# Designs tried in a protein design chat: VH-VL binders against q960a1r229to459. Part 8

Target 1, 231 residues: q960a1r229to459
Amino acid sequence: LKGDRIELLLPKNIDQFKKFKKDRTVISSGLITRFVSTRNPKEFSQKWISTKYVKEFNEITVNKDSVVVGAALNIQKMADTLTSSLSINIGKEIDSFIQKFSSPQIANFATWTGAIISGAKSSLSVSDLLILFNVLDAKLTLLNNSGELTQVAIEEFAEKKLFATHTIVNAIFSRSLTGFLFCLKLGETSEQDSTNFNFAALVGNQVSRIFVGLGGQPKRLTSLEVHIDAL

## First folded at step 1 (VH-VL)

Design s15 (framework fv_socazolimab)
Fold by ESMFold2-Fast, scan of step 1:
Structure s15 (fold): chain C 231 residues (1-231), chain A 123 residues (1-123), chain B 109 residues (1-109)
Amino acid sequence: as target 1 above (231 residues)
Amino acid sequence: EVQLVESGAEVKKPGSSVKVSCKASGGTFSSYAISWVRQAPGQGLEWMGGIIPIFGTTNYAQKFQGRVTITADESTSTAYMELSSLRSEDTAVYYCARSEYDYVWGSYEFDYWGQGTTVTVSS
Amino acid sequence: QSALTQPASVSGSLGQSVTISCTGSSSDVGSYNLVSWYQQHPGKAPNLMIYDVSKRSGVSNRFSGSKSGNTASLTISGLQAEDEADYYCSSYTGISTVVFGGGTKLTVL
């Protein structure tokens, strides 16, 4: 009897997307970006924005120093892009990791943005894609409520919970990453125990990045990095 | 008001196909995934697959992969489930149901359901 | 057999309390804390009662959800005649699918 309470907006570029924000709070959840009244959501229709058709969110740019993956792309498209653009050792492990922890059904259905936001929000679950982005030193291009673009490290995005106030536009990976990538997930093997963790390490000639996930945000093992870099 | 309205009962012969529709209102098509769940007589609920209409993305249960096709027509706010190569075991009530999909792992809370469509497969 | 294990039937008297269990594995109930409970009356579509440990708006406070390890539970206190129905649990899985329990028929004596 009240009619529709939800209005879906389908912007085709970032300028149209910015126009749809106006006086509303952005709630980014990956596939759908929600705009709700900051004062009383129940008094106003919810406005939901599809990122699927925004040109800038679907772009893939490979340049000399970096690879950029738009926010609306699925996990498989992201993995294919990284595998073809990063070093052979890193790309091979990314492909292997994605295949082990994401079925073809998941990888072709879900966006990488949704996976990252889900991982950043969780306090209990181990996030495979979030730890992968951490070990690869990924940066995110974010759009704030005022329409301004900023770039932040994935670690900062998760720690500051920027998914609550910003829309992800793309992810940026350095093509200067060298060394060997190792990703591991250890799940429950006993019927009685339910503990899970994951581990990711990028071991280079001069610098190493090592992370462990025990539930919630991955933790950087800086002491271990120093030890390995000294070898 | 939110409502999912399914098409009427069908009687089909073995080896044929059936296409069931689900017309959604209340903003469902603009912000939710639509899944199909079936229930054979006296049996439990079985998830078949789902679609996010605004993206056209689908996901199917492994058991039904290759036999089920889920589509959506945004202009009419109608989702469809087509099941081919029908067998007597496909006799069931077929429900459409909506859920949010805004995370990697998909939809898991079916807050509104269609009334169900009875499909009988008999010779 | 269903992916999630529920007792086929449970019974209780008016005013009493009953608990229905739903046991999965570490890859569903144990991993995600995303268990939903549905009530189905004969000839009708299922109705969402509980998601995670939260009640759906408008559902009686007599219904509550809990979880420990690989087992989720639905507890119905102060049983009433209208509670007589089939109850299904469901859990999110790591492969972007939903699995349902086999269902439990609740009889109110």
Scores: ipSAE 0.000, ipTM 0.437, lowest interface PAE 11.2, mean pLDDT 77

Design s16 (framework fv_socazolimab)
Fold by ESMFold2-Fast, scan of step 1:
Structure s16 (fold): chain C 231 residues (1-231), chain A 119 residues (1-119), chain B 109 residues (1-109)
Amino acid sequence: as target 1 above (231 residues)
Amino acid sequence: EVQLVESGAEVKKPGSSVKVSCKASGGTFSTYAISWVRQAPGQGLEWMGGIIPIFGTANYAQKFQGRVTITADESTSTAYMELSSLRSEDTAVYYCARGGYDFYYMDVWGQGTTVTVSS
Amino acid sequence: QSALTQPASVSGSLGQSVTISCTGSSSDVGDYNYVSWYQQHPGKAPNLMIYDVSKRSGVSNRFSGSKSGNTASLTISGLQAEDEADYYCSSYTDSSTYVFGGGTKLTVL
């Protein structure tokens, strides 16, 4: 780092971001968060680009059928948006889950994008936020290095490790989700504990989504395996 | 409330160097950029460069590249600006300010240090 | 060039409004700048008034910022004697540097 110049670009909209992304390393939250995670000199980049001030990465759009949450928003803002936009039973559980498993300091500082990427990279524990996105059937809008936008399921994003080649623009949640959301975490008492087991289920009239995490990628369960009508 | 306190006035000969200090108190030092901005008598503001103390790396305006060195000492919460090969045109008030590198506005300013270059 | 252009001086009467313009260079990134405005009284350090085009930094509601095309503007309504000062616009650049406008001297008549 000694004597080296750091180039940090702060684009204001997605067209500027596309133009200046090139070979630059993307930071989704404040510069400090990125440096805490990349204090490894081998991973240190001298060319950075921030999503923090990009208009499209800070937008919230509530449509008839969907809720869109920009990638630069913090965990609490994302949770508040979902709680107010999804059904009361789902929203209540999201609020409860975030309050229980994310400290106010983390939820008001860290981006949901950072938490999702961190969870997708981890082989030691499953992110609480990643399994929540899985059970809610979240879709991500991704930007590749050629400036092309695509939408993928959260399961595909994690499985294919698309965080290595794409920038997250936003998350899309269906407002057609129905039923009751249940989340369970097994770990140590501390709020900073690594999750070594978590479980999330969305139980609806005809369709149910059930996921378990055991120190790796979350696994979807079928009703045959868990006897959903007894849950 | 964050405060930036700069070192005292300097009188220097052409060809010498000057090092101005800026001590921060009442807030986070390491993670905010500290910029140096100068103002010659009757002239406008001119950004010289900035540093993010936790990284120890500085970025400079092209005009000052090779003559200015900006450093920071996290243990004393102090930033420094050293300008070498002084000319009479370097006579100015030198301000330190928080921001202007990774923080695109400057919300806290030092009181300014007058540097006079004369023979 | 990424230099920002301001009028050298502007004047207004007590109680009236005045607007100071800040025009970006044709070499800027595009039609949007990270525009901030600073007030400087003689012999004093600059004070942040407006940032991110229109956001006030704890200053009087008489100060407002706006942008139209490639020109940002600072408007001061209800002019008071203490508003007499130099005003500077600034922008963060696509090269991770910071630039100031030439400054505008406001005279309150």
Scores: ipSAE 0.006, ipTM 0.521, lowest interface PAE 9.8, mean pLDDT 78

Design s2 (framework fv_socazolimab)
Fold by ESMFold2-Fast, scan of step 1:
Formats: sequence, structure tokens, C-alpha cells
Structure s2 (fold): chain C 231 residues (1-231), chain A 120 residues (1-120), chain B 109 residues (1-109)
Amino acid sequence: as target 1 above (231 residues)
Amino acid sequence: EVQLVESGAEVKKPGSSVKVSCKASGGTFSSYAISWVRQAPGQGLEWMGGIIPIFGTANYAQKFQGRVTITADESTSTAYMELSSLRSEDTAVYYCAREGYDILTYFDYWGQGTTVTVSS
Amino acid sequence: QSALTQPASVSGSLGQSVTISCTGSSSDVGGYDYVSWYQQHPGKAPNLMIYEVSKRSGVSNRFSGSKSGNTASLTISGLQAEDEADYYCSSYAGSYTWVFGGGTKLTVL
């Protein structure tokens, strides 16, 4: 028992979040238990700020050319949004893939943001959600400590470890993606199992994106032709 | 399977103190916050306080501030609640409860309860 | 008493529905979507039924939760004899603190 009190702020919009963020540790649903367990308690801020109720982090916007998913939304809400807004082939594979690596209990309360940050931090396990974002060429809107917004590719976010210096505001997916999406997960299935390896490929006449995860960050393949019957 | 097992019933004299334990099994103890909730005979549930073991930090309901101490020992996966200066009004069943998958949301698993009787 | 207000008792007929209210303030129920509901049978520990206002904790679809302003509600449809129990609401109250309701005894007639 240290005697210090934990202060938790629950801002309701992005302006309040920017004003009160300062030296506070950002928390989101589905991440806190894991994050707390992986850090030395002496390193933790006793000042916390939640994204849970920030209006802008809970918004979904479907535009003509893109779909935007707020950072505080859970994995299932993100999946439902993508399956209804992207092409039928891509949507059905997203739905199928998520069912293979995320239990309904996890998907309905863990944020996609928490899963992405957890995957980006890992050097030993593969992340099924991270490889899905990689193959879909997802962009993230990030907020820095100065209150500035920027957009980066998911691959850059992971490679530069931007989770250490930025707060995720939303994810942006292109609605112009076409072709066949194929995702594989190999390893034991449970909500806490580590996947031994995974694979995701988007193959079509306009885009070819292929990723393989064997531990740590997914590796993009630059010279592989994948046929529908092969997956 | 997650299970919270509390220590056995206690009979105490006014002015003494009691220390109730709550041992967690299944899941990662340090990953969850543990709260203590009491229930006097025929009365409702009353939140006393909670601890996030990894931080070693506890928060208390104002009514119990200065008289209750909640601690945790990660090596034995055990949380403790010590209540001092006992009065007859402290006669109650004391429950430990785990906060759910993410903290600050709900109490998903409860101990069986420890009956503490304060009598002279 | 507890800080959140619940009716001391409610009753309903077998097969019908009943609603239990839980009223607080803008500092708890009205300020947060962290309202949970617990069922307690005599001599037993409480069991989580609903969390985050409306999410079911593996319980029957007969149980549902809602919130309007400073009042949260638990609705039990298709009442069965086993539903007879005490029901408690709880809400996050800020600064890592919680508050419980006074409890409601449900009688199934």
C-alpha cells in the first residue's frame, strides 16, 4: 500500500481530452489489465485519463472513399463497420477471420486500439488484428502531446513505436480496395493463446498486399503471387 | 477457472481489529483490481475500498477512510482487508470481488464471504 | 442507506415482466456508463447480471438493462420462480470509487 491516490479523468470530447491529457497515462477498455501487468508499478503515473467517453473517439463515419472508426470502439463494432462498408468479398473475410481469433466476450469489450497497441509492442507473438490492419492498408489518426493531429500508415505506427508518444484517435480504411482477402491463423485457439504464425493477403487487379507473421511485426512480402485456390 | 477464496469466520471484541484474506486462483492476480464490499445482517451491499495490486495503491470509501487498510501480496495472489477499532455495527459478511476484464467496469467474480461478528 | 435509490421491493407474476429502477446523480449514474446489476440469493454471494448499463454477463436474454439521465433500470421478462432474489445496482462514482444501491427484493407471485 503506497498511500497515493489514483486520479482518473473521464473527458467527454477531444478538447477536454487535449486540455487534461498533460502527464496522464491514457487508458482504454480492454487494455488496462494487460498494460498494468506488463509494467513496473514504480514507473506508472498515478494520473490516468480515459478515452472511453470522448465523443470523437466513439464516432463512425462512412464517406464515399473511406470509413473512419473511432479509437474507443470495441473490436466487434469495428468489424461490423468494416464488413458493412467495404466490398462484399473483403467484408465476409474480415467477419470470418475475427471469429477465429477473438472470442465474443473479448470482441464485445476490448477496444481495437488496445489490441493494435499490444500487437505493435510485441516482439515474440504475432497479432491477428495488426496483420489485418496491415493488409487493409489502414491509416491511424494520432494526437501528440502538443494537441496536434497527424495521420500515419499502420506499418509506420508499429515500426516507429508511435504508441509511446501519441494517442490513437481513429483508424481510416479505404473503400476503394477491391479483390479477394485471405487471412489465416495457425496455432491454438483461445482468448489468451499466442498465435504461432499468421498470414494475410489482399489479391486483386488493383492491389496486391501480402503479409506474414512469424513473431513480432508482420513482414510484407514483395514477390509472391497467391491464387484463390491456394488459400 | 477464476476463483476467490476468503478466510474463515471471525468473532471479535469491540475495539479490536480483524484482517480478512482473499486468495485468487486462475487468471493473473496482478492483472485485476480487487474490491471489498460488506453486508450487515438484513442490509444492503456497501463498497469499502479497492486495490490495484500492481500499483500497490488502494482507494477507500470516505466512511471507512482511516479505519480500513487494503493490501495485496502478489507473490501469494492474496488481497487483505484490515478493519480496526471494531464496533458492533461492523458485524457483517465481508466479500472480496474482482473488477472485470478492464478495471472500473464491474465486479465479475466474488468470494464466498467472511462473516465477522463483533460482540462483547 | 446507500447513495443510489432503489425501491425496497417489487413483485411480479410468473411469466410477466418487472422493472427495477436505480436513481443517482450526475456524479455517478448520470455521469458514467459504468452501471452494473447483481443478483443475490439468500446465503449466497452476489452474481453479476448486467454491466456497463446494458451488457449481459452470460445470463438469460430475459434480463436487460437501460439508462436515462440519472436513472438506470433492470428489466426481467418471463419471470421464473428462480428470479426471486435481491437485486443491487452499482455505479462508478469517480476517482476509482464505487457506490451501491440500497437493494430491491423481488417476489415472484
Scores: ipSAE 0.014, ipTM 0.478, lowest interface PAE 8.2, mean pLDDT 80

Design s3 (framework fv_socazolimab)
Fold by ESMFold2-Fast, scan of step 1:
Structure s3 (fold): chain C 231 residues (1-231), chain A 124 residues (1-124), chain B 109 residues (1-109)
Amino acid sequence: as target 1 above (231 residues)
Amino acid sequence: EVQLVESGAEVKKPGSSVKVSCKASGGTFSSYAISWVRQAPGQGLEWMGGIIPIFGTANYAQKFQGRVTITADESTSTAYMELSSLRSEDTAVYYCARDYYDFWSGYYYGMDVWGQGTTVTVSS
Amino acid sequence: QSALTQPASVSGSLGQSVTISCTGSSSDVGSYNLVSWYQQHPGKAPNLMIYDVSKRSGVSNRFSGSKSGNTASLTISGLQAEDEADYYCSSYTGISTVVFGGGTKLTVL
């Protein structure tokens, strides 16, 4: 470790962040990511910008039809926001499910964006948080390298690997989601066992969203959704 | 060149707490993480936790969760480690060390600069 | 977290080579290429020898590191008297934490 340095910028709002982002690596507050590949030590000497103090990345906005959760918030804060903003049935299940896959140490430190990106990169295991976002039909606000904001469905974010080219600004959840949320994690697996079976279903009056995790990205069970919606 | 200077030796009674300081000089304090490592007499090294000053966030080894608190004051370039509910088994030399931390992955890479160590003796 | 497993002692003669092993699990040594090696002389603070499994921290090229599966190794070639010390491995464990090995005493005969 010879002479490694970090040039770190701490923008206070999204306009400053856009200006400072050019040619800089983005870091998130409290990001915890399991890394199985060799890390390049030259990353340590790069010019970095932090999302920790960017106002827009730390905002929670509860609107009539939606709830917006900033990208720099931790998993527990995101969960608390959803639990208080969505229907009682959905909120209770979110709280219960997060308790099953995230310890207080992880939930109070790690950002939800870190967990989503880590899950979207995985080819061997299923991210519990990613399947939750899929079943809730989450939308992400993304910032590209040209400074443009776009909104994209969580499924599209994962499929197109947009984590490689975009910065997550926030997640948007519909407050009009209705029905019963059911999440299931089967099997107690160590990190040495790369496969999990995870299931998440939101069953409503007009439409159902059903996902299973069997290694790799969550799969949507569209045939089962059609069958249930026909009942 | 970065140097780490720790506070002086302490003798404590069981059940009390101890707070050890680690002052960095040379280099930018916020550019590095500070880890705390202890070594009981004749025993091995044991990582207690580390702090990333720019985040204000500390990480702790499971064994010390609830008993250790690591803090940092960037204005004085000083990190602190407070260990509560002291037991005789806590008798050790306590080191602070500069750790190269990958801010976006959350990884600790290795401790290249070490303090001189603070001897804490817990006896009745 | 459980400590990484190292032999309690190893020995070698002047000019020879020795290898010290450091065995963990798939959740630390096996998952991350973030293994460091430290040399500690009696009464002194540790000194970083190797980081990222195989990178030297400005020490002699007589010191080299490697990893296979869940086991990392430190090899010291051309043993010199001053190499006699305790050697510790460490690994990143995930969840932003670090674990040390139990340490190995190297005796130079």
Scores: ipSAE 0.000, ipTM 0.436, lowest interface PAE 13.6, mean pLDDT 78

Design s4 (framework fv_socazolimab)
Fold by ESMFold2-Fast, scan of step 1:
Structure s4 (fold): chain C 231 residues (1-231), chain A 119 residues (1-119), chain B 109 residues (1-109)
Amino acid sequence: as target 1 above (231 residues)
Amino acid sequence: EVQLVESGAEVKKPGSSVKVSCKASGGTFSSYAISWVRQAPGQGLEWMGGIIPILGIANYAQKFQGRVTITADESTSTAYMELSSLRSEDTAVYYCARDWGYSYAFDIWGQGTTVTVSS
Amino acid sequence: QSALTQPASVSGSLGQSVTISCTGSSSDVGGYNYVSWYQQHPGKAPNLMIYDVSKRSGVSNRFSGSKSGNTASLTISGLQAEDEADYYCSSYTSSSTLVFGGGTKLTVL
């Protein structure tokens, strides 16, 4: 036992976050319920910094060609934003998919950033949210310890394990994506991670994006195209 | 066994502030969240907000945002709810409640503190 | 800002069953599989009966919760005189807050 109290900083904007981040562990409000319930008391003597109250991490911007979702928003708020801003067919599947894998602890308290990072870290577990971001061609705005902002594709973020060196600021989705979105898990139930395979496809008449997850990072199938005609 | 003990009844003037305390006994304070729920005479339950004491993070219902402040002192195992700019409609019984699993399911409640706002 | 909708009152006879409904929207009850139910006797603090699909330790197996679409239900079987009380539902919301229902007064005839 250390006996030390928790030092938790609550910056209000990105400049304060940059100033106080230093060697502190980043926590989000959306993961706090699960994080606290599984941590033992000795770990609470560490220094933490929260994303919850950072203005820039809580912003939603819908532009003509893109939608931007702040990093501190929970999974349900992200899903609602995408459902209302992307095409009808894509939005319907996002809504359906989130309702199937989300629980009150996941959708309402976990941030989408926490779910993405958790999925990117795992070599065995299948991440439904990560494959959803892959099929939607999501881009992430990242902040490094030097205060620099960069934009990377979700595939690059996961492949290069940038969660170890960067803080996610927001996700950017293209509103130009069209077609039918299909997301599913193959094999055992979600409680049996090691036997799950996830699959996501965005299929249209002109272009298609197809991803398969076998644990860890989803792989894009660049040599396979699928076209679905309206019935 | 954990129990929550709230401070005594208060009578306040309109425009003033009230601060109600909730002391936990019989268990570790830092292992759960505390929420505040009020009930006006003859009316239903209304969630005001909650705090995770070990993290110092508080969350508030939209209706009370800017008027309520929830704090906790881990060393005394006491949570506080301060409500400002009191109005007659703030007359109610104020409860603190324990959320062991951080799930907003309140398994232990304080006895309630009656706050009356009158001239 | 909106509260969940419950009937103001419900009545049942000793030994029978009653069901109390709790209706919300897709951003609370309909969106999540977590609804809590509380029993409140006059002059007392509320008592948690059911959370999620779990009963609180010590709560009778006569109490059960269910959900269909935007409506959650509390069913009390084998009604006893002591069940006469006010019952409240609560639900998580898409804004990570908690909302209560308006409450239902159960009368045991």
Scores: ipSAE 0.000, ipTM 0.431, lowest interface PAE 12.5, mean pLDDT 78

Design s5 (framework fv_socazolimab)
Fold by ESMFold2-Fast, scan of step 1:
Formats: C-alpha cells, structure tokens, sequence
Structure s5 (fold): chain C 231 residues (1-231), chain A 120 residues (1-120), chain B 109 residues (1-109)
C-alpha cells in the first residue's frame, strides 16, 4: 500500500502535538494530500506530524486589544479575520492587497504560516505576506523542541531563522493600530523577472512603519520613518 | 447504523498465510483509520497495526513487522490484514477496529472478530 | 517491560466503587489525552468506555477516568452485576503505535 514508508501523525491538541512531534517533520493541512499523491513513497523514509487538526492551531480569538490567528488557518481566513477586527482603513487595504497579489485558489488553499516560512527562507524572492506582517507589527507565538512557548516579533523570526527550530502556533496583531496602510508590488511573479519589488507603509500610527522588499528579507526604512513622524 | 463486518473463521496449516477482511456496512472508510487487534485464547488484546486509507499509510507493531500487511480498498470500503508464516502461536481471534479521522487515538467501533486456528 | 501494567484482577461488592490502574511511562501514558478504556464480556468484542483519559463514550455516569503522572485510572461507582467483565486500557506511543494493558478481570461480589 502507498505510503507504507511514510508515517503521518494527526494530533488533535497542542499537548498531543508536543508529545509526538519528536524528530518529525511538521506539515500543514494544505500539503498533506499533495505530498502523498505526488511523491514516490520509496523516496522518503520520513516521519510526519500534521498541524491540520490541532485545536489550538485552528483557533481565532478577538480580544479587546489584540486578535489571535491560529497557524493552521489559510490566507483568506486570516485576511477575513483581520479585515473584520482591525480599523476600517487598515482592513480595506489588507483585503485589497490579498485580492490583488494572491489568487483565490492560493488564498483558500495555502496556510498563512506556509507563506510566511517560505518568504522567510527565501534569499531572492519578494514575499508579499511577510512584508504585510512586518508593517502590521505582527508577533508570533512559537513552540520550541522542549515544549516551551515564546512570543517574538515577525522581524526577529525572519532574521534569526527561527522556522528551523520552532513551530508557529499563532500570530498576534494589535487592535490599537491606527492610520493608513499602503501596499504596493511591482514586477511579475515569473522566475525570469529580476526586478520584483514590494513596499508597505503604515502612516498616522503612533510611530510610522515603512518597509521595502527587493529580494530576501524586507528592510525597514527607519530613517524615513523618523523624518515622516517629525513632520 | 455503521457496522464492521469481518470474514468467516479459518483453519490454516503452519507455514501458510491468512487474509482477513473487514467491511464497513452502512458507511465508508473515508473519515476513519482502521486497526487490527488480536486476542489469543485466554490472553489480552494485542495491537498489530493500522492504516489511514486516505493517506495510504500503514504502520505496524514491531513484533509483526515483516509478517503482517494491512491494506484498504476505499471503493469497496474494505480493509484487509494478511499474516504470513503462520505458527500455532498465531491462533487467535482477530478484530478490526475503527478510529475516527480526528480521534484515531482510540477505537470507537469493533468488528465481531475472526477466529483463526493454526493446526496440522 | 513495554506493555501497560494493570492488576490481573479486582473485586468489589454491589453498590460499592472500584478503581483499576493502568501504569506506563512518559513515552505512552504521560499525555492526558491518549488513554482509552475498553470493556469486554466473554465471547464478545471490546466496547469503548472512556477515551481521552476522562471522556465517556455514551456509557453510564458511573464510569469515570482520570490520570496522574504515568498512571491512568478507571473508576466504576455503584457497582452492578453487569459490570463484571475484563477491562483493558490503551495508549498511543512515541513510536506511533498502540499498546494495551494486560487486562483486569473485575468480579462483582
């Protein structure tokens, strides 16, 4: 029977996930059936563990000051949650950005964590979702191999390559963000397009947040932020 | 009402193989994992292995690795357990047991059991 | 020993309570959500009583499950004659396998 050399665990809560993660490759729900159907099982002697059915990775919590989005949710569900829970000006731009730069097929299939990790790993590609999380000052709740939970800024997660040693549990966004969000992407998604560029700015917040992506990690334009905030 | 219906009793000679079937009646295997558990006369329950049909993955207890093969045919909602190189110690009742797709840590539905007797 | 440890037998009187233990290691019973309990009457298939340590499968409220460290427990209160049966615990393991306890014969006196 296909896949008899691949062992896949489907934990249903975070305690089960912690217990049985042991030396296993973490897989998101959007990839499970594809990996099984498109790969030759004999090429892989892999132990897999899924986040798809873990209760805590599928939860959405809207608090007074923050909104929490579980790691196993898809891009569209994340965007819908932010659009309904953040200010109307910020929410409208998030909705517009996702619709413009991500197809409905991708947004309803791929997890936001898969997109963030892919973006953080890349040294060449411009990541639309990663720059969006940067400009929104997103925090990630991470689980280490010892079962400890920590929270880190998205910038720290990407810079320190924490995807190599941690599992993402959820993302946390502040509901106190104010002002206007602007997102821009130029260039093709083609492999031959070497001039891909993205830009995201949050202006009118207590402190402006401005980022540019030219390939690899988005760069924060701190000098520009200081000058804009002084005006 | 969903039931797991197992094949009939078998008498086998040492060194032969046996293949037991387990059919979901009134339902399908699409949302379930299926395990095989045996019980020798007067002894306790012993897990042999299981399969998650939608992922095509089977896993076996170390004791049975190399002798047992568990397969499933989703088109007929039937799971199979084949045990080779039979010994008298393999005389037992063989049960199939269902775990829910989201809850495969336990077995909520059991077949009636198939008695396999190994004798010469 | 890799099997879960249960007492071979326990006994109790009608209307009393009895507790059956199931002891493993941190690699199997250590997690609260992996232990299940099964009742087996002579000549019958096992029947699920308790799952995820403490959740009932539609059985009487007289049956309850608990866990402390590496030991799970099944408690049957208000013992009735029909409770006389063999009881098995089971747990998932770090090796992605299932292991059963040796079984406990409950006698109702």
Amino acid sequence: as target 1 above (231 residues)
Amino acid sequence: EVQLVESGAEVKKPGSSVKVSCKASGGTFSDYAISWVRQAPGQGLEWMGGIIPIFGTANYAQKFQGRVTITADESTSTAYMELSSLRSEDTAVYYCARGDYYEYWYFDLWGQGTTVTVSS
Amino acid sequence: QSALTQPASVSGSLGQSVTISCTGSSSDVGDYNYVSWYQQHPGKAPNLMIYDVSKRSGVSNRFSGSKSGNTASLTISGLQAEDEADYYCSSYTDSSTYVFGGGTKLTVL
Scores: ipSAE 0.005, ipTM 0.432, lowest interface PAE 11.3, mean pLDDT 80

Design s6 (framework fv_socazolimab)
Fold by ESMFold2-Fast, scan of step 1:
Structure s6 (fold): chain C 231 residues (1-231), chain A 122 residues (1-122), chain B 109 residues (1-109)
Amino acid sequence: as target 1 above (231 residues)
Amino acid sequence: EVQLVESGAEVKKPGSSVKVSCKASGGTFSSYAISWVRQAPGQGLEWMGGIIPIFGTANYAQKFQGRVTITADESTSTAYMELSSLRSEDTAVYYCARDLEYDFWSGYFDYWGQGTTVTVSS
Amino acid sequence: QSALTQPASVSGSLGQSVTISCTGSSSDVGGYNYVSWYQQHPGKAPNLMIYDVSKRSGVSNRFSGSKSGNTASLTISGLQAEDEADYYCSSYTSSSTLVFGGGTKLTVL
């Protein structure tokens, strides 16, 4: 952390971000805010690039069939967007579940992107935000080092460890999701607590999505989904 | 006690430039973004631009791009706003304001300077 | 050039509630949850009332904020004579700039 300055780039759009990202650490505004409030920036000697001012990483777009949430938004802003744009039953459960795993201080500070990447990297801890994205069938828009945009399912992002090679631009949620969302969290999320688990189920009229987290990636319970959908 | 103290009133001719200062005291300057907001007599608030002092990064509203420059001097805890090519329409009270955020312009201004009256006439 | 749209004036009686709207687009109010509200008394600098759409800045709990789509709203309950002032909204924009609303004069009857 020794040095005489921080070099920070604040690109305004995705084209500037693509151009100037090379050899720079991608930083969320929340991390910089916390650092500045507790430490002297002159102790750093690093090249950083922020997602905070990038238009495409901050957009919230509510379409007829989908809602898009930018990667630089914090957990609470993501939650507020989903609760106001998805069905009442689903939105209410999202709000309730987030309150159980994220304090107001964390939810207003941490980006949802940081939480998703952290969850995807872990092999021991359950991830409450990751299981929520899994049950909601979230898609991620990703930017690769060649400047290409691709869209992947959250399960594919985690399984293929795409966080190592891509920058998350936004998350896309279907507004056609129907039915009842049920989320459960037990224990403290800690690598030392083997009793930790989480569960999320979306039980719809046509299709059900059911996931359980026992450590690492949430497991989809496809056999149970088939049984429930047959009822 | 947190204070933003602005420089005194200015009377300028059309075509000239004005530079208004904003001195922060009580630990305000070194960690917070600073914006400049103006208000013409009887009119509304208008954001001109802001600066992040710790990074030296500034941005401006499109209307003022090319005419306004915002700078900061951490050694004196002072932010500056320079507006060039003055017109009669630039007659206004100019405020500096401290943002709640350290690393961008959120528009959440918890402390304001007292305002500097700039009159452009001839 | 493009300010957020607010009604020029609004009025309410002592003890009643009043709501002031602030309408933008998906590139400002609708696209971001960085909305704030300011109160300005004649001859004085503005005072921050609400930030982050709905958070109070230490002001009375009579003031509340909300947002639906491209429109943010400031609601003042239990109107008092001292609430008579000009109110401005502001929002972050897709150009990494800030924009203010045109302002609303609140008259307490």
Scores: ipSAE 0.000, ipTM 0.414, lowest interface PAE 11.3, mean pLDDT 80

